# Ledger of designs, part 2: VHH binders against Aminopyrimidine aminohydrolase (tenA)

Target 1, 224 residues: Aminopyrimidine aminohydrolase (tenA), of Halalkalibacterium halodurans (q9k9g8)
Amino acid sequence: MSFAASLYEKAQPIWEAGYNHPFVQGIGDGSLEKSKFQFFMKQDYLYLIDYARLFALGTLKGNDLQTMSTFSKLLHATLNVEMDLHRAYAKRLGISAEELEAIEPAATTLAYTSYMLNVAQRGSLLDLIAAVLPCTWSYYEIGVKLKGIPGASDHPFYGEWIKLYASDEFKELADWLIQMLDEEAKGLSSKEKAKLETIFLTTSRLENEFWDMAYNERMWNYNG

## First folded at step 12 (VHH)

Design z99 (from z74 with D99G G101A W105Y S107E E108T Y112S)
Fold by ESMFold2, fold request of step 14:
Structure z99 (fold): chain B 224 residues (1-224), chain A 123 residues (1-123)
Amino acid sequence: as target 1 above (224 residues)
Amino acid sequence: QVQLVETGGGLVQPGGSLRLSCTASGFKFSSYSMNWVRQAPGKGLEWLSGISSSGSKISYADSVKGRFTISRDNAKNTLYLQMNSLQPDDTAVYFCARGFAYRGYYETYFDSWGQGTQVTVSS
């Protein structure tokens, strides 16, 4: 079994809990209140900005010119293509570009993005990959599962989300990160692999916190 | 090591048809978008067509739209280009190119290509 496959199996209780979260299930069956999805889209906008920063760090940390070039292209696509698509989707949901630029991060969003950036800045390329892979891989898994629900892809608001994350583009990114993880993990000690596992499982758990944050429309637990 | 081997080129009359194949090895073919690119005598590279990793998204350059059909068989690690209604200005070396798509399905880049196969359209 590959290292990525072992992480996948260890993460299954966490990812299954995420798939079964009321937020995710509500996207699939159409029952999710629009305000909760709007909250998610606002926080996801902030998440995507820092996600782009991870690709900038991947460009810096790449082990060869081709890897650097791929991360550079991902950085460009995130900032100049996906962000535009996100703004357009948000606009159809009633969220203006001005509102998106004024959004402050919720506590969970800040914790999630700060954790990933800290791991990526302090660590190796492989630490960065371990941090970022769960969100890409689990979103693809969720997208595919929800796409299988009759009528889900046709939903006027949530169908576009499902199709985006079930797309070949997300599959290709996830597969590329998986291949890099397995290649870079060759020859690592059990201790080194345990560190990467901790990172992978931590961002997997933070994704579930993100679903819960959005479902409860929670900026902060304590606003003293 | 990534290898892409094109076959199926040759001489064809104007209005004729030809089918190119590209056999891939050294990587997980089903994880990559694939493209056809050509280089006509005295010209630069021209992107012709691309196909996403599952085959669900396909795009064509205006110059070949309606005449060329891209397809892939992931079980055989093979990319195809069916070329119909060939004209003398389709004469070129045709390359198979591995891509890694940008997020946003309408744009691809290629990072590996084959040696190419010559297609000549003349009487």
Scores: ipSAE 0.174, ipTM 0.633, lowest interface PAE 5.2, mean pLDDT 90
Fold by ESMFold2, fold request of step 14:
Structure z99 (fold): chain B 224 residues (1-224), chain A 123 residues (1-123)
Amino acid sequence: as target 1 above (224 residues)
Amino acid sequence: QVQLVETGGGLVQPGGSLRLSCTASGFKFSSYSMNWVRQAPGKGLEWLSGISSSGSKISYADSVKGRFTISRDNAKNTLYLQMNSLQPDDTAVYFCARGFAYRGYYETYFDSWGQGTQVTVSS
């Protein structure tokens, strides 16, 4: 069994909880309140900005020109292609460019992006990959599962989300990160692998916190 | 070690057809988008066609649309280019290239290339 496959198996309780979260199920069956998806889209916009920074760090930390070039292309695609797609999608949902520019990060968004950036900046390329892989891989799995729900891909708002994450392009990204993880993990000690597992499981849990944040439209808990 | 080996080139008369093959090894072929690129004598590289990892998305350059057909067989780790209605200006070295596309756009990055196969169209 590959290292990535072992992480996948260990993450299954966490990823199954994410798939079964009311936010994700509501995308699939069309029942999700539009305001909750709008909240998600706003917070995801901020997430994508920091996600692009992770690819910049991957470019810096790459061990050969091929790896550096791939991360550079991912950085470019995120900043210049995906951000444009996200803005267009947000506009269809009634979110103006002015609103997107003014977004304040929720506590969960800050925790998630700050954790990934801290791990990536302080650690190795492999720490960065372990941090980012659960988001990429679990989104693909969610997209494929939701695509299997009759009518889900045709929903006027949520269908576009489902099709994006079930796409070959997104699968190719996930598979590339998996292959890099497995190749770079060859020869690592059990201690080094345990560190990567902790990172992988932590961002898996943060993904579920992100669904929950969006579903409850939660910025901060001021009445503790 | 990533390897891409093109075959099927040769001499053909104008209006003729050729089928190129590219056999891949050293990587999981089904995880990558694949492309055909050519270089005519004294000219730069010209992208011709691309196909996503499952084969679900295909694109063509205007110069070859309607004449060339890209396909892949993931069980055989092989990429194909069927070239019909060949003309002298299709004379080039044809390369198979491993690509990477992300986030719903086909901004293609080519990280591995074959040695190429010569296609010559003349009477």
Scores: ipSAE 0.148, ipTM 0.613, lowest interface PAE 5.3, mean pLDDT 90
Fold by ESMFold2, fold request of step 14:
Structure z99 (fold): chain B 224 residues (1-224), chain A 123 residues (1-123)
Amino acid sequence: as target 1 above (224 residues)
Amino acid sequence: QVQLVETGGGLVQPGGSLRLSCTASGFKFSSYSMNWVRQAPGKGLEWLSGISSSGSKISYADSVKGRFTISRDNAKNTLYLQMNSLQPDDTAVYFCARGFAYRGYYETYFDSWGQGTQVTVSS
């Protein structure tokens, strides 16, 4: 069994809870209230900014010029393609560019992005990969499952989301990260692998917190 | 180890057709986008076409659009290029290349290349 396959198996209870979350189920059956998806899209905009920073760190930490080049292209695509598409999609959902630029992070968004950036900055390339892989891999799995629901891909608001994460482009990114994880994990001690597992499971749990945050439209539990 | 082997090149008259094949081994072919690139004598590399891992997204350079057709057979680990209406300026060494596209970005870094197959278009 590869290291990535081992992580996948250990994460299954967490990922299944995410797949069954009312937010994700509501995207699939079309029942999700538009306001909850709008909340998600706003927080996801902030997530994408820090996601781009993770690819910048991947460029810095890459083991060879080929790996550095790939992360550089992902950074460019995130900033100059993905974010443009996100803004266009948000506009179709009734979210203005001014609203997107004024967004404050919810507590969950702040915790999630800060954790990933901290792990990536303090750690190795492999720590970075372990941090980002669950959101990429689990979103692909969700996209494929939801695409299998009759009519889901044609939904006027949620179909575009489903098609994005079930796309070949997203699968290729997930597969590349899996390949990198398995190659770079060769020769690691059980202690080193346990550290990566902790990171992988932690961002898996934070993804579920992100679904829950969006479903409840929750900025903070308390306004101190 | 990653291997990409092009076949199907040769000499053809102007207006003719050729079908190039690229057989892949040493990696999970279905996980990668694939590309065709050519190099004419004394010229730089020219990207021609790209195809996503499932074959669902395809892009062409303006110079070959409408004349060339890219396809793949993931069960046979093979990439194809059907080239029609060939002209003398299509004379080049043709390479298949492994990479990936991101949101229509078929101009990606190519991390593995074939040895190439010569296509010569002349009377």
Scores: ipSAE 0.088, ipTM 0.584, lowest interface PAE 5.9, mean pLDDT 90
Fold by OpenDDE, fold request of step 14:
Structure z99 (fold): chain B 224 residues (1-224), chain A 123 residues (1-123)
Amino acid sequence: as target 1 above (224 residues)
Amino acid sequence: QVQLVETGGGLVQPGGSLRLSCTASGFKFSSYSMNWVRQAPGKGLEWLSGISSSGSKISYADSVKGRFTISRDNAKNTLYLQMNSLQPDDTAVYFCARGFAYRGYYETYFDSWGQGTQVTVSS
């Protein structure tokens, strides 16, 4: 069993809980309230900004020119393509560009992106990969599962989202990250692998928190 | 080691057809989007077409749209380019290139390609 496969197995209880979350299920059956999805889209906009920064760190942490180049391409694609597409999608959902730029991060968003940026900056390339992989990998699986639901991909609001995450592009990115993880993990000690596992499972849990944040439209747990 | 080998090039008359093949080895072919690019004499590299890992998404440059068809067989680790209605301006060295597609943008990344195959269109 590859290292990535072992992580996948350990993360299954978390990922299953995420898939079964009312937010995700609501996307699949079309019952999710639009306002909750709008909340998600707004916070995801902020998430994507920090996600781009992670790719920049990937270039910085890369051990060879090819790896560095790949992360630079991902950075470019995120900043110059993905962000525009996100804004366009948001606009179709009634969220203006001005509104997106004015959005403040929720506690969960801050926790999630700050954690990833922290482990990436302080750690190795593999720490970075372990942190970002749950997002790409689990979202793809969710997308594929939801796409399998009759009519789900045709939903006027959520269909595009489902198609996006079920796309080959997301699969390809996940596969690349998995490959990188497996290749580089071959020479790691048990202690090092345990660290990566902790990171992987932590961001997996944070994904679930992100779903719950959106479903409850929760900015802060404590409002004084 | 990543290897890509292009075949199928040759000399054809205007209006003729060719089918190019690209055989991949040294990596998991089914996990990557693939592209065809070409370089004509005195010109820069031109992207022609891209296909996603499963083949579900395909894109073409305007210059070849309606004439060229990209396809792949993941079981055979092979990429194809059917070229119809060839014109003198299609004369170039053709390369298959491994890369990433991002939301339908196939031109964003190429990290490897073969030696290419020569296509010459002349009366």
Scores: ipSAE 0.608, ipTM 0.820, lowest interface PAE 0.8, mean pLDDT 93
Fold by OpenDDE, fold request of step 14:
Structure z99 (fold): chain B 224 residues (1-224), chain A 123 residues (1-123)
Amino acid sequence: as target 1 above (224 residues)
Amino acid sequence: QVQLVETGGGLVQPGGSLRLSCTASGFKFSSYSMNWVRQAPGKGLEWLSGISSSGSKISYADSVKGRFTISRDNAKNTLYLQMNSLQPDDTAVYFCARGFAYRGYYETYFDSWGQGTQVTVSS
């Protein structure tokens, strides 16, 4: 069993809980309230900004030109293509560009992206990959599963989302990250692997928090 | 190490057809989008066609659309390019290129430089 496979296995309870979350299930059966998905899209906009920064760190942490180049491509794609697509998608959902630019991060968004940036800055390339991989990998699996639900991918609001994350492009990215993790994890000590596992599971849990945040349209846990 | 080996090139008359093959090794072929590109003498690389990892998504440059067909066999780690209605302007060295695709953005790159396969279209 590869290292990534072992992480995958350990994360299954978390990922299953995420898939079964009312937010994700609501996307699949079309019952999710539009406002909740809009909340998600707004916060995801901020998430993507920091996600791009992680890819920049990937370039910095890369130990060879090919790895550096790939992360650079991811950075470029995120900033110069994905952000535009996100804005376009948001617009179709009734969210203006101005709203996106004015959005404030929710507590969960801050926690999630700050955690990833922190472990990436302080750690190795593998720490970065371990942090980022759950998002990419789990979203693909969710996309594929939801796409299998009759009519789900045809939903006027959520269909595009499902198709996107179920796409070959998303799978290819996940596969690349998995490959990188597996190759570089060879020779790591048990302690080092344990650290990566902790990171992987932490961001997996944060994904669930992100779903829950969106479902509850929760900016802050404490409002006084 | 990543290796891509193009074959199938040759001399063909205008209006003729060729089928190029690219055999990949040194990486998980089925996990990558693949592309065909070409380079004519004195010109830069031109992207021709791309195919996603599973083959479900295919794209073509306007210059070859309707004439060229890209396909892949992941079990054989092989990429194909069927070229029909070849014209003199199609004369070039043809390369397969491992692709990077993300949310509709495609970029080609080489991590191992080969010789490609020469395609010459001439009467």
Scores: ipSAE 0.606, ipTM 0.819, lowest interface PAE 0.8, mean pLDDT 93

Design z99 (from z74 with D99G G101A W105Y S107E E108T Y112S)
Fold by OpenDDE, look of step 12:
Structure z99 (fold): chain B 224 residues (1-224), chain A 123 residues (1-123)
Amino acid sequence: as target 1 above (224 residues)
Amino acid sequence: QVQLVETGGGLVQPGGSLRLSCTASGFKFSSYSMNWVRQAPGKGLEWLSGISSSGSKISYADSVKGRFTISRDNAKNTLYLQMNSLQPDDTAVYFCARGFAYRGYYETYFDSWGQGTQVTVSS
């Protein structure tokens, strides 16, 4: 069993909980309130900004030119293409560009992206990969599962989302990250692997928090 | 080590057809998008076509759309380009390029190349 496969198995209780979350299920059956999905899209915009920063760190942490180049391309794609696509999608959902630029991060968004950035900045490339992999890998699986639901991908609001995450592009990215993780993990100690596992499971849990945040449209639990 | 080897190039008359092949090794072929690009004499690199890892997504440049067909056989680790209705302007070195697609963008992200195969279209 590969290291990534072992992480996958350990994360299954978390990922199953995520898939069964009413936010995700609501996307699949079309019952999700539009406002909740709009909340998600707004916070995801902020998420993507920090996500781009992670790719920049990937370039910095890369141990070879090819790895560095790949992260650089991802960085470029995110900043110069993905953000525009997100804005366009948001607009179709009734969210203006001005609204997106005015969005403040929810506590969960801040916690999630800050955790990843901290782990990536202070740690190795593998720490970064372990942190990012759940949001790519699990989303692809969710997308594929939801796409399998009759009519789900044809939903006027959520269909595009489902198709996106079920796409070959997301699979390819996940596969690339998995490959990198497995390749480099061959030389790691048990202690090092345990660290990566902790990171992987932490961001997996944070994904569930993100679903819950969106479902409840929760900015902060306490406004003291 | 990643290796891509193009074959099938040659000399053809205008209106003729060629089928290029690219054999991949050193990586999990089925996990990567693949592309065809070409470089004509005195011109820059031109992206022609891309195909996703599963083959479910295909794209073409306007210059070859309707004439060229990209396909892949993941079991054989091979990429193909069927070129029909070839014209003198199609004369170039054709390269197979491994891609890293992000949200449907294939033409801008290549990380590995073959040595290329010469295609010459002339009367």
Scores: ipSAE 0.474, ipTM 0.763, lowest interface PAE 1.2, mean pLDDT 93

